# Miniprotein binders against 8-oxo-dGDP phosphatase NUDT18 (nudt18), part 2

Target 1, 325 residues: 8-oxo-dGDP phosphatase NUDT18 (nudt18), of Danio rerio (Zebrafish) (Brachydanio rerio) (q568q0)
Amino acid sequence: MDSQSSILEENLEKILRGEGLEFDSVAEQVDPVTLRKNVCYIVGAVIFNSKEEVLMVQEAKRECYGRWYLPAGRMEECESILEALQREVREEAGIDCQPITLLLVQEQGPRWVRFIFLAEETGGSLKTTAEADDESLQAHWWDRKSPLPLRAHDILSLIDAGLKYRRNPWFPVTQPVDFPCHVVCQRLFLTFISSRADADDRLWLLMSNNNTSHHPRLPIVVSFRTYISKAVSKLIEDCMPSSYISVHIRGILGVQHNGRIPGKTDGICFNTLVLLENTEEGAEIGSPPSLETDCYRWQEVTNQGLKAKIIERIKDGSVLPFQSL
Short names: E, the ipSAE of ESMFold2; O, the ipSAE of OpenDDE; V2, 0.75 times the mean of E and O plus 0.25 times the DockQ between their complexes.

## First folded at step 1 (miniprotein)

Design if3a
Fold by ESMFold2-Fast, scan of step 2:
Structure if3a (fold): chain B 325 residues (1-325), chain A 81 residues (1-81)
Amino acid sequence: as target 1 above (325 residues)
Amino acid sequence: GSDKVYIVVFIRSPEEARKILEEAIKIAREHGADEVEIEIRVDDPELAKELAEEALRLLKEAGVEAEVRVEGNRVRIRARV
């Protein structure tokens, strides 16, 4: 086995474990994103006590005054995603917490991203009405059944997701990892699986040929104005514009963020698992779609253990959910 | 949570719209997804408008809840299956 194949396999294993890879460079001319100016990141917490009651906070904000919601808020300058989570829960609910896992990432384009965590209480004391301030009026443990005037009903599905994960996890613990980047982008595991009735599955990954690096690289796509998911569609258009294909964004394998330097490290890199299927009538079932450019190539994954891990994550959907609103 | 299937296709004529929509819905159901997002690409922005109208008509006729948008030479369809 050559050295390039070994390096690729090592990098794939790192990403599958939720670890990061150094963000090198983007070929296209893009301005760095800056928190508070052109991007907004929201963190939210689903926290259960031993009775499976969920932590709720009563809104102090004028437009939703007195209504109840999950602890949630905007990320501030110079903090990581996890620091923002712990700060918001402390400010709004009075308790200390530790993240268990990300449950869901939601987007409305690269300008708005929300990170929902399942977290656990580690200390502090529940905020009372005597402690009411601009952050919240009070916090309570909600039995999820008693009448409670909610700010919005979108949190009901988030609470359900947290409860489901708590009882029966369907994807590995996924936490943000400290790797700086200056744009909102996706590093793609763009996969094609060939399944023949009497043979083992074969797996291909799309690789970039545009990087002058010594090491093999996965494609990185940057989002500007449209949904983050649309960057994947643009890559498909650039590679195979004449093909009838289906693209299934399975979910997120990892989240890379630093946030420490405003205007330089406010970006996010999502390591994203994507399944591509050739849906052409009469297509050769068993070969990946033909590429219409020399900028990319299909690389077969021949390492049996690594291949099995990737195919299993795809087939089982064992990946952090990613949702466009 | 909603699981989505994305389909990107280049077509040359509006007559292909029904087949593409039927195949997209079938693929989404086979994968257990409750939504399918289809991006149809054409060389002509006027053809994109015609495709959007035809797609909306076909989806309403089939009783499928969907959102259809035109973006230059592209038609984006979000359908619940």
Scores: ipSAE 0.037, ipTM 0.539, lowest interface PAE 6.5, mean pLDDT 83
ESMFold2 (binder alone), alone request of step 1: mean pLDDT 79; pTM 0.759

Design r4x
Fold by ESMFold2-Fast, scan of step 2:
Structure r4x (fold): chain B 325 residues (1-325), chain A 88 residues (1-88)
Amino acid sequence: as target 1 above (325 residues)
Amino acid sequence: SPKVLYEARELVAKALWLAEEGDPELIKKAEELIKEAEKLLKEGSPEVIRLARFIALVAEFLAEKGDPELIKLAEELKKVAEELEKRS
């Protein structure tokens, strides 16, 4: 067995299990992102009781006073994503909670990212009108049918996603892991599948060529001025002709962040699953697109178990959803 | 210029983030208008004026808040609106 192939397989398995890898940046001169200066991270909770009623909070803010929304708010300095979630739910709804899984990551460029969780109530007391403060007026369990003046209707799809996952999970439990990062970036499982009639599928991954590294590396793309999704497309355009292929971001395999470490660590690394598809209809193509650069190479995944796991995640869409707004 | 439209998007997103604490509806609406303007710029449509007017309104809204950082952003957004109007 080649030692580099073994290391690659171990790293792929770690990411598929929701574990992290150390960030390796090639953009050392780019300014780090900083909370409350140039990035905003929102956390939100979808929490159901035994009757499948959803936890709602009544807004105290002047501009949306009296309107209802999911418990949600901005991450603060020196806290983890999970700590921010638990703090917001306690401040606004009075209850303690434990996250079950991420349900959805939404982005509006690198400036704004929202993490939506499915969570369970673990204690506390539902906030009443007598406890109203600047954070919220009260909380209650909404049957999702009765008229309720909402702050915004974007949460309806979030609630539906929570119900869907609760009844029939379609991707593995996915939780943020504590790894520091100074930029908003993606580590890519950029995949190409060759499918032939009556033969096993072949799987290829794009790898970075680093002559100074002792370990094989997955590509990393950094977002500064564009949508997170556009950073992937730019990499494809830079390294291979895009005329006869399409790029599909399947979703997120993992989220790496550790804002508690001293220094400039307000960044996020998404482990992102991407599928390239041929636009030549009906053609059976046995090889991935030719690369127009020496910076990257195609690596075939020949380990049958690992190949099967990755292909299954792709075909079933068994990954944390990711949406550009 | 596509670069000017992307700069306008970033400034609007930053301004809305500071003013509204990350309200996704406002960010989504601003982004939809900027994407529409990028399309119109490629086609030479006078509806790029509509985006310029929207950006100018956002700038006025931010200036009314009285916050020094928001006032600075308002000035930057007004310059972008002027540039977009020249493209009509």
Scores: ipSAE 0.000, ipTM 0.235, lowest interface PAE 14.5, mean pLDDT 77
ESMFold2 (binder alone), alone request of step 1: mean pLDDT 59; pTM 0.481

Design r5y
Fold by ESMFold2-Fast, scan of step 2:
Structure r5y (fold): chain B 325 residues (1-325), chain A 110 residues (1-110)
Amino acid sequence: as target 1 above (325 residues)
Amino acid sequence: SPEVLFEALTLVWKARRLAKEGDPELIKKAEELIKEAEKLLKEGSPEVIELALAIASIARYLAKEGDPELIKLAEELAKVAEELKKRGDPELKEIALWLEFVATRLEKLG
């Protein structure tokens, strides 16, 4: 085993476990993103009681006054994603909670990202109308069947995702980890699988050719003003434009953020699992697409255990879902 | 206000969703939501300029072959910018420059 191969394998195992890696600076010099200036992060909670009733809050805002929604709100400066979640649930519903896992990340580019959590009640007291304030009028456990005037119906799919995970988890527990980042970006597990009837599957990862470093690096793509998903497609277009391939974002392996330092760390790094599929009809392709740039190279994963784990996550869709709205 | 920005982004998302379905009734509702978002832009809030790119995003999803609504939206934003410049306030001048920038971008999408 080469020492470089050992380091890469250890880093891949860490990411597969939902752990973070230190964020070195990106090659592109870009001003840091800042909450309240150019990015907006929303947190929302799906919380069930022992009867599978879901926690709802009654809106106090003029335009949706009296309508019901999940506990949700904007992240504030100098807090972590988990701190924002716990604060919003406490302010709107009166209860203390602990996150079980992220259920879903939704985006409309770096300007708007929503983190939906499955969480559990750990204490506090359900907010009553006597405690009504600007945050909410009251909180209630909803049986999901009785008529209830909703602010918006988008939360029904979020509640369903929570029920699905609670009953039959299909991806491992995924929690945000504290690693500072100054931009909205993705660290890519950009994968190509070669399958032949007469041989075991082979797995390839796209790696950065960083001439300033001797250590192997996964590609990092930065989102400036377009959809986060488009940054991946742009990278593929730039490095293999003549290839007949489709790009599938399978999901998110991890979320890195540390918002505790004002104005420097309001960014997010998503560790993203991406599958390239050959669109050429009937061909068994034994090698990944040719690259039209010296900035990247293909690296085969030859460790049998690690290869099997990555392929299984891809084929089973065993990753945190990611949606562009 | 951060609340106003969040509300405007929600209206933008709703308008995009309705426009994607191609139904003339839903397109009409999407246009109404865009007008509401444009109204927030005209109120002179510090967040108003930041919403202009979100409006441009909606316009792209409503873009039809030779869509006159994109041109109309660009014209309205340019008109607001001219009116703000006439008042001579340095803060309003900065807002006017951003509205002109957004109007130029919407015209390109059209």
Scores: ipSAE 0.000, ipTM 0.143, lowest interface PAE 20.6, mean pLDDT 74
ESMFold2 (binder alone), alone request of step 1: mean pLDDT 55; pTM 0.412

Design t7a
Fold by ESMFold2-Fast, scan of step 2:
Structure t7a (fold): chain B 325 residues (1-325), chain A 94 residues (1-94)
Amino acid sequence: as target 1 above (325 residues)
Amino acid sequence: GSKLRIRIEVEVDGKVYVFLFRIESPEELRRAIEEAVRLIREHGVDEVEIEIHADSPELARELAERIRELLERLGFTDIEVRVEGNTVTIRARL
């Protein structure tokens, strides 16, 4: 009994630190995702110099020729997310960089994901017009005030997010970790919090109820033909189909990706923090919603230190942001 | 009884809220729609996605039209409705 609780607590601590867990086989038999065929990953960089000027690149593509944007591009086969970031920045802006943290993950449908990083310059030299090629025409440090014809205005919120994090970080440094995965999926920290005026907060996590397993498991949901957020909704619909339930995806605790074996490890596993709120009139006071399945169970987190850490991350929104486009 | 399941997904200032309803009677359907209207108004919703699984294609089309009209009354101007057999997906932006 104690052994199982200790293993769970250690695994939860690892995820909270942005570390990965080995990916177990999924119950659904789904063909592996493959880069450039049925999934597309975009990486983008927000990089500031000592004057808080942001790195910009001038587009060489015909559709947006001459317009300016953040260094960004598609991931290629046989590279990690960080390798893709460093390659795109070098190709488009001529500088070497190191990631500080992920700032934002965005999705558009089940097959398009964009990773935005805050990164720092470590070397190289700004790409000049004499070095113009198919990747970009040149790079500049933008003061964010001078007129600059932008390819799109979506980057303004990304630059703002980078400035905010740089000045006052609101979530821990979160970096992709090297763990192979063949599908796009989420490992869920699906939480319920009970807060009473006369008692300490209580916390529950949804767990897979597999009696043959020697290790406690968090639920894993696969995104196939649907948005990542919709996959979470499906799990909740399957477990609790009879009541009004609100679900708040707080954000991402970690990103697991390998990418080194094309067609076999092009997937991603997000460790996702989700807050479940029962909005139904007459809901049980201080108890999580009743489950209509034996496949899952509510597990109370009784370790006071671990409980406090999880509740703080939820209440403060101290988690890597996630957006569906 | 009818086999009607409704999932409503709303996005407000970068936060995603998901509301799930299982409907077994016409009274429950009306209540679920009223609740959805209340939630949309309370949260100042910019985008909403609704997925409905009905027990017939005819019911799916009827519900799609009814919900489209409701979203128009709430001020949504960019409404996309997709009907595939017994499943309806509606995406609306303010």
Scores: ipSAE 0.005, ipTM 0.412, lowest interface PAE 9.9, mean pLDDT 80
ESMFold2 (binder alone), alone request of step 1: mean pLDDT 70; pTM 0.641

Design t7b (from t7a with E9V E11Y L20F; at its last look DockQ between E and O 0.19; V2 from the best seeds 0.00; counts 0 for: pae E 14.1 > 1.5, pTM E .581 < .8, other shape alone 3.039 > 2.5, unsure alone 69.121 < 70, placed apart)
Fold by ESMFold2-Fast, scan of step 2:
Structure t7b (fold): chain B 325 residues (1-325), chain A 94 residues (1-94)
Amino acid sequence: as target 1 above (325 residues)
Amino acid sequence: GSKLRIRIVVYVDGKVYVFFFRIESPEELRRAIEEAVRLIREHGVDEVEIEIHADSPELARELAERIRELLERLGFTDIEVRVEGNTVTIRARL
C-alpha cells in the first residue's frame, strides 16, 4: 500500500483546483517580508456593466491629475488580496464588487507584484465629482471607443484580457486562497512530458527528496525580487546545473496569501506550472534529464485521470497568465 | 584543470534557456558564445546571465571583458560584471 502516493495525488488535485497547501519548507532561508519595508503589492479591477462598458476612475494625484485609469491601489497592512481589491474599488469608484477571477499577475523589480482581477458590480453608487477626494475625482463607465485621456495605456491589454475571459474563459477561475506565508516564493510544478510513437504521453514531476517527511513535496524556491524566471533558473541550477535545456513557464495554478498579521503573513506562495524541454537538436526524449543531486527525484504520474488533466493544462496554456515588467 | 565551464542563462518572456558547456579549446569557447548570441538575436531577449568558471582569475577577467564588449555591440546598455576569484558573472539588460 503506497499511502504517500495517494497523498501526492490528493495534493496535486488540490493545486489543480486552485487550492493551497501549507508552506512546507523544512528550514527558513530568509527573514520574513513586510509590507511597506521590502514588498509592495498592487490590486486592480476590470469591471464591466451589462453594456460591456468598463469601470474607470479619474485620478486625483498631482502627477496624473485628471487622467483616467482602472480602479487600482496598494495593499495595506492587515488585509487580504480580496479585501484590498474591494476597498480600492469602493474608495475610488463608489462601487461594491465581487471578484470573478484573477486575470493576470505582473511582477517588477524588488518584490513588486500586481494582481489584476475580473470582478462584477454588486452594489454601491458610482462616485460623482461632488464626492471628489484624494482617492479619485469621479468614476465613469467607459465605452472603450470614445476619447478618454488615460494615465497610461498599459490598461488597454488588461481590459482586453477581461473581455476575452468573459466571452471564452481559457483557464479555470483562480482566486487567492487563505494560506499564510512569510516569504515570497514559488512552489514549482516542474513537469516533463515524454512522447513516443504508438504510446500515450508519459508525465514526470520533479519532487523534493526529503527522507524525513511523510508527505511528498513539490520544490519551493524563495523569490528574491519576485522573479518567477529567476526562481525557475535557481531550481534548474540546484538539480541539473550541467544541462542543455529550455523551460516554459506556463503560468500560475494558485496564489496563497493571508496578509492579516503584518510582518508574519505578508508573503505570497505561487503555485506555478512549468514545462521542461530538452533543446538538444534531433533528440527523441523518452526519459527526463538526469539529476545531479540526491535532493530531488523525478516522479512519474501514473494515475491516468490526473496525468490527462496536467497535460491538458500544459498543452492548452489553461493557467492564469503572468508577466514580468 | 584545463577545462573551462560556462553556464549561459537567457531570459525571454515566459521562457528560460539554460546551456552548459565544458570547454577544452578556443574553438569550443567560440561556439558557446555564438550560441548565446544566436539566442539573443533569434528571440529578441531583454535579459541574459552568463556564468564562467575559469582556471585562473586572470583568465576570468580577460573573458569577462571580451563578453562585455560583445554584449555592448548587441545593444545591451545595462551590463553588470562581477569577478570573484575564478568565477565571472555577467548580467545584461537591453
Scores: ipSAE 0.561, ipTM 0.779, lowest interface PAE 1.4, mean pLDDT 83
Fold by OpenDDE base, look of step 3:
Structure t7b (fold): chain B 325 residues (1-325), chain A 94 residues (1-94)
Amino acid sequence: as target 1 above (325 residues)
Amino acid sequence: GSKLRIRIVVYVDGKVYVFFFRIESPEELRRAIEEAVRLIREHGVDEVEIEIHADSPELARELAERIRELLERLGFTDIEVRVEGNTVTIRARL
């Protein structure tokens, strides 16, 4: 058994568990991101009490004064995503919390990313109007039925996602993992499946052929000026310009972030599950699309257990949702 | 024949679908957009992004206007058109 195949399979299993891998050097000379200078990260919490009431905060900001939102704010320098979440919930609501899972990642291009968590209360006391400051006026447990002047209606879908997850988790618990990254990027778990009527499904992964490592690596794409979806598309256009392909970004397998060193580790690596389908009528139902570059290659996954696990994740959609706004 | 590349991005319930089309004729362009619109409607998508790579900036501008008009006729709103060199990016809401 080739030692390289075993290492690849182990790394794929780690990614599928929501674990991180060390960030490899990006082939593209991209400048490091710096929090609050050229990138903004936001955290938000969906927290339910025992009555399925949701924790809401009343805005103190002039533009939305007296309207209600979820506990949410901007990450500060030198904090993890989890530390930011716990800080913002404490500052805005007076509540101590623990994360259950990431619920949703949202982007508005490479400079704005929002992390929404399902979390649980562990202590504290609701912020009162006597404790009102520039961050929030007060906090309240909302029954989701009584009239409340919302800042924005987007929170209703987030609350619904939290309720649905709490009742029936449809993807594995996903938490940010402590791995340093200097850019906002994606490690692509890019799959192609060929189904034959009378044969087992065959599965291929797109691998990078970058000569700098003796080990097979998943492609890394950097979002410099484009939405995450666009960075994936660019890779496909560069590798397979002649192919008729549908690209399905299924979601996120894991989030890697350290945040400890401003301007050096402020980046994020998303381990992103992608499915390619051939849309060409009469295309050979059995091989992945032909590559027009030596920078990448198709690797067939021959390990039946690993293949089955990957195909299940794709079919069930049991991945952290990702939304471009 | 001018090889036009079209990328259509469809956002559905936190999933992103990207479709690539190669177009050798104006009729194929129309069919690709109609197919994209069908997919958008089938998946209940509120927003579409269309990216077109043309052979010239002049052709890119012409295609941008034609696609804007097509999207307007199809009931799209908030149509944003950006032309950068040979590349057209169009965003619209249904």
Scores: ipSAE 0.028, ipTM 0.469, lowest interface PAE 3.6, mean pLDDT 84
Fold by ESMFold2, look of step 3:
Structure t7b (fold): chain B 325 residues (1-325), chain A 94 residues (1-94)
Amino acid sequence: as target 1 above (325 residues)
Amino acid sequence: GSKLRIRIVVYVDGKVYVFFFRIESPEELRRAIEEAVRLIREHGVDEVEIEIHADSPELARELAERIRELLERLGFTDIEVRVEGNTVTIRARL
């Protein structure tokens, strides 16, 4: 059993570092998602120059002609998320870039998922009006003060987040990792912290009871034609329907995607940090919520170093944010 | 069963907090509203997003209106509300 515990702890450490884990199959037959058929991924870039001016592109589309926005666009077949980012910035702004970190993952129900990056310029030259095409009219560095007609104001908080991250990062660098996935899903790092009057807090993880594997696994919940963020709610309804609990999605520890085989590897696995709290008055502090199914079990994290790392991430909220629009 | 679900995303001083609440009764509804208020006050909110899922569109809109009024009293001036049947999303910036 020691070798199984060591393997679990190694895997938890990898997830906490954003390295991910190879994605294996889900328990039932599940059809793979297909890019542009039933999933749509969007990338967007926040890029600053040495004056802290932000890279902006002027829209060529009829609906927002002449208005300005961040470089952004849809991911294409056979691309990684990072390749899509670099292609889109080059096409719209003429700039070569390298990612620094994800800043935000957004979803709009089943319609799309958007990945916002902080990135740095590594080459190229700003697109001029002489190079205007149906992707964009031109690109400029914006001082964030001068009047500029924006397509939408949603980007202002993204620009601010990018600036703040450059000055004082508040979560570890998080970039998509190259692991194939056939569905849109979350691997849930689902935690409960219990207190004792005379001891340090105890940390519990929800684990799947998977008879096909000799080592414990974190739960995987698949999103199909619904909001990714709602998958946690469905799991709670399935295993803890009688408990009075507060569910806190802290954010994303990592993003796994490959995209190399259209219709086979177009999915994404999000490694998601979740905190449960028992909110029933007078509830026992020393134990996690009761489970009403044999599909899952609570496992205490007894490795003190690992426990401390997980608790710190929860308390500080040092994770990539996730937003449902 | 759950009558109301609330998701709160709070952006403060380079930290990002995401909370999810499940509510099954009027007492739990009051507690969720109080928790949302506490998070807003405790964290000095730059940006907040609240998603409300209710048994009926009328209930969802009533709760959203109360939360909007609170956000206005706290000084938020850029409040966006999106209504989709039984789901209301409120986004506010300071």
Scores: ipSAE 0.000, ipTM 0.237, lowest interface PAE 14.1, mean pLDDT 79
ESMFold2 (binder alone), alone request of step 1: mean pLDDT 69; pTM 0.624
ESMFold2 (binder alone), look of step 3: mean pLDDT 69; pTM 0.625

Design t7c
Fold by ESMFold2-Fast, scan of step 2:
Structure t7c (fold): chain B 325 residues (1-325), chain A 84 residues (1-84)
Amino acid sequence: as target 1 above (325 residues)
Amino acid sequence: GSKLRIRIEVEVDGKVYVFLFRIESPEELRRAIEEAVRLIREHGVDEVEIEIHADSPELARELAERIRELLERLGVKEVRIEVR
């Protein structure tokens, strides 16, 4: 009804399309992150040829020498996530590639994040043993069945995820978008759904009441010295500490990163979809849990098309997977 | 403000269950523990993380030891309890 509701709807549509929003300042005072000093980002590629053989590289590093792994490596200063991916694949496997989509984001706190992509070969030449260097000894297309000494078995589930997506995509193409951020944070679509047999589903979003930008803001939570997934729990502790609740982190709608300026744009903003279930004894059926603070409010999504899109993404799990290790 | 708060996190197949209790009675503490136990038994979790916020460091440590013993008896492989 008001202009703030219209602005919220536009912002929600942008995020659902995989676009970004400008990073607003956070309430908590947190120092910027700097790549390779206090945060480490890993990129990895799952690439198939026409025979569904997967690209593998043979390790040159002493501790895993001669073992095979997916093309993967640490992001360098002044790189975007996509630039890091293309560089690692070229250096280790000799081929040029283009990302198709993110397949998985894995984390161990704000200091370690791994981005796994499904990508396709666009050129170059497969690295041979004659071209062996410190980056890798060689690259091969693996049939996924023949015995191959792997550096680690964690990649088997990554390869399977890539095959599954390639054959039957279950979430929209999701690529990092260029938006500067100085911290590792999550912008939360913290949702509550009321489902009744005799009525259409109703949907609420948790909103921040402190809007210095003069429009409605989704909560932003910053991870500091703990798992990124714990930031959701901290927000819940802040706004509903006495509530018994179940939280389902559905996944990621978008990834915002720039990386161009060390110490200023090395942060990441994840647009994260979260489903909250109120299981408190005596809770009114169909109402979101009561808030114990004036810092946040529940905003009902009354636009029927937008509501349907969000509920569908939640119920189908049609979002980029996010995993804590 | 409450004198004691407990946050219990249980991870099951990528889904995070968060239980937030403002503990003002033994009954509320019992309920918090019973819900964590129910999830562990029902879904077979390997890891449980608990944060205890209390005005008294002595009471928080005593409570942490009792909860750890209970979860270990239930077969939880990794139990992490933080006192603040």
Scores: ipSAE 0.000, ipTM 0.342, lowest interface PAE 11.3, mean pLDDT 80
ESMFold2 (binder alone), alone request of step 1: mean pLDDT 66; pTM 0.559

Design t7d
Fold by ESMFold2-Fast, scan of step 2:
Structure t7d (fold): chain B 325 residues (1-325), chain A 90 residues (1-90)
Amino acid sequence: as target 1 above (325 residues)
Amino acid sequence: GSKLRIRIEVDGYVFLFRIESPEELRRAIEEAVRLIREHGVDEVEIEIHADSPELARELAERIRELLERLGFTDIEVRVEGNTVTIRARL
């Protein structure tokens, strides 16, 4: 009876469904992150009406006064990501909304993260110029064609992503789940696929092996001053420094956060799907790179259904997009 | 012994190399350029950790020359202690 492999398969299925796992304590001493001190989270909403017009707000801030943008703003203390989204849309546009899914996560180092949602209108009334305040001057439904002075053109790709998803979803609905964390980190599905002509693909995952009395766990990497991709590459350098490899961060499977819990819980845990490829010349060996440490091990995924599901998500890019700015 | 660690990032792809020869360095950069062209990305970031500031500066110049030969025209090089960071655009 392989109880540890059974627990691993259950945990993998949970993450693939966009659910979370309880955050384990980080073994290394790392200072907690704190909102407004050393980390900043932005939420933004892409909302369409029945005519596929997109909700826009007119900026009241001095540096972008009078220009139009998506409803967006900073998360505050003691609120969840979804609470921040609903508050910002209500304050800036007068509209009540419900999130449909995350569309995109963007980062600029681990100190700045933006969560873009596709959401739907559930009530409220469009904010008018008579209701202008320091949050916004007014809100309007934009046909996406008429000239409109934008604060920045970065939102055009966000609006297009929302339209694409609304018409033909290419990844499963992904919403933040309430799990407290004190750091910005990633739980990694670090995968290796062995492909040969005329043979079924084999799939391997990197597993943490630091405490042999516990069931197998996915590696957790804490993000520092650099991009999340650099944190992932540091893990790889630590465990297989002699290997010639390529790493592709495929996307985010889930987002874990609960800022409502007292005690420095302003952190975030991303469940991140990563593809590792051996680029060594002449190395069609069919096995993942050898590890130069006892802290990690390769675990083959032998469950055929689970293996096929994971490989499909990787090959099709059926994962919440992630971008480093 | 020299510890040369090269990280090349192209459109979400990250390549990690331990470099022991000039030929390996050239091959690593050529592979990065191949991926840039395949994915239609015009930008690459290269980060190198050397075992001395002098070696870091020498590597910065050699990599700049290699990127210029490969067609890059907008190259920014930053040297901080033993670390070289190069951002290049076609």
Scores: ipSAE 0.013, ipTM 0.458, lowest interface PAE 8.4, mean pLDDT 80
ESMFold2 (binder alone), alone request of step 1: mean pLDDT 71; pTM 0.644

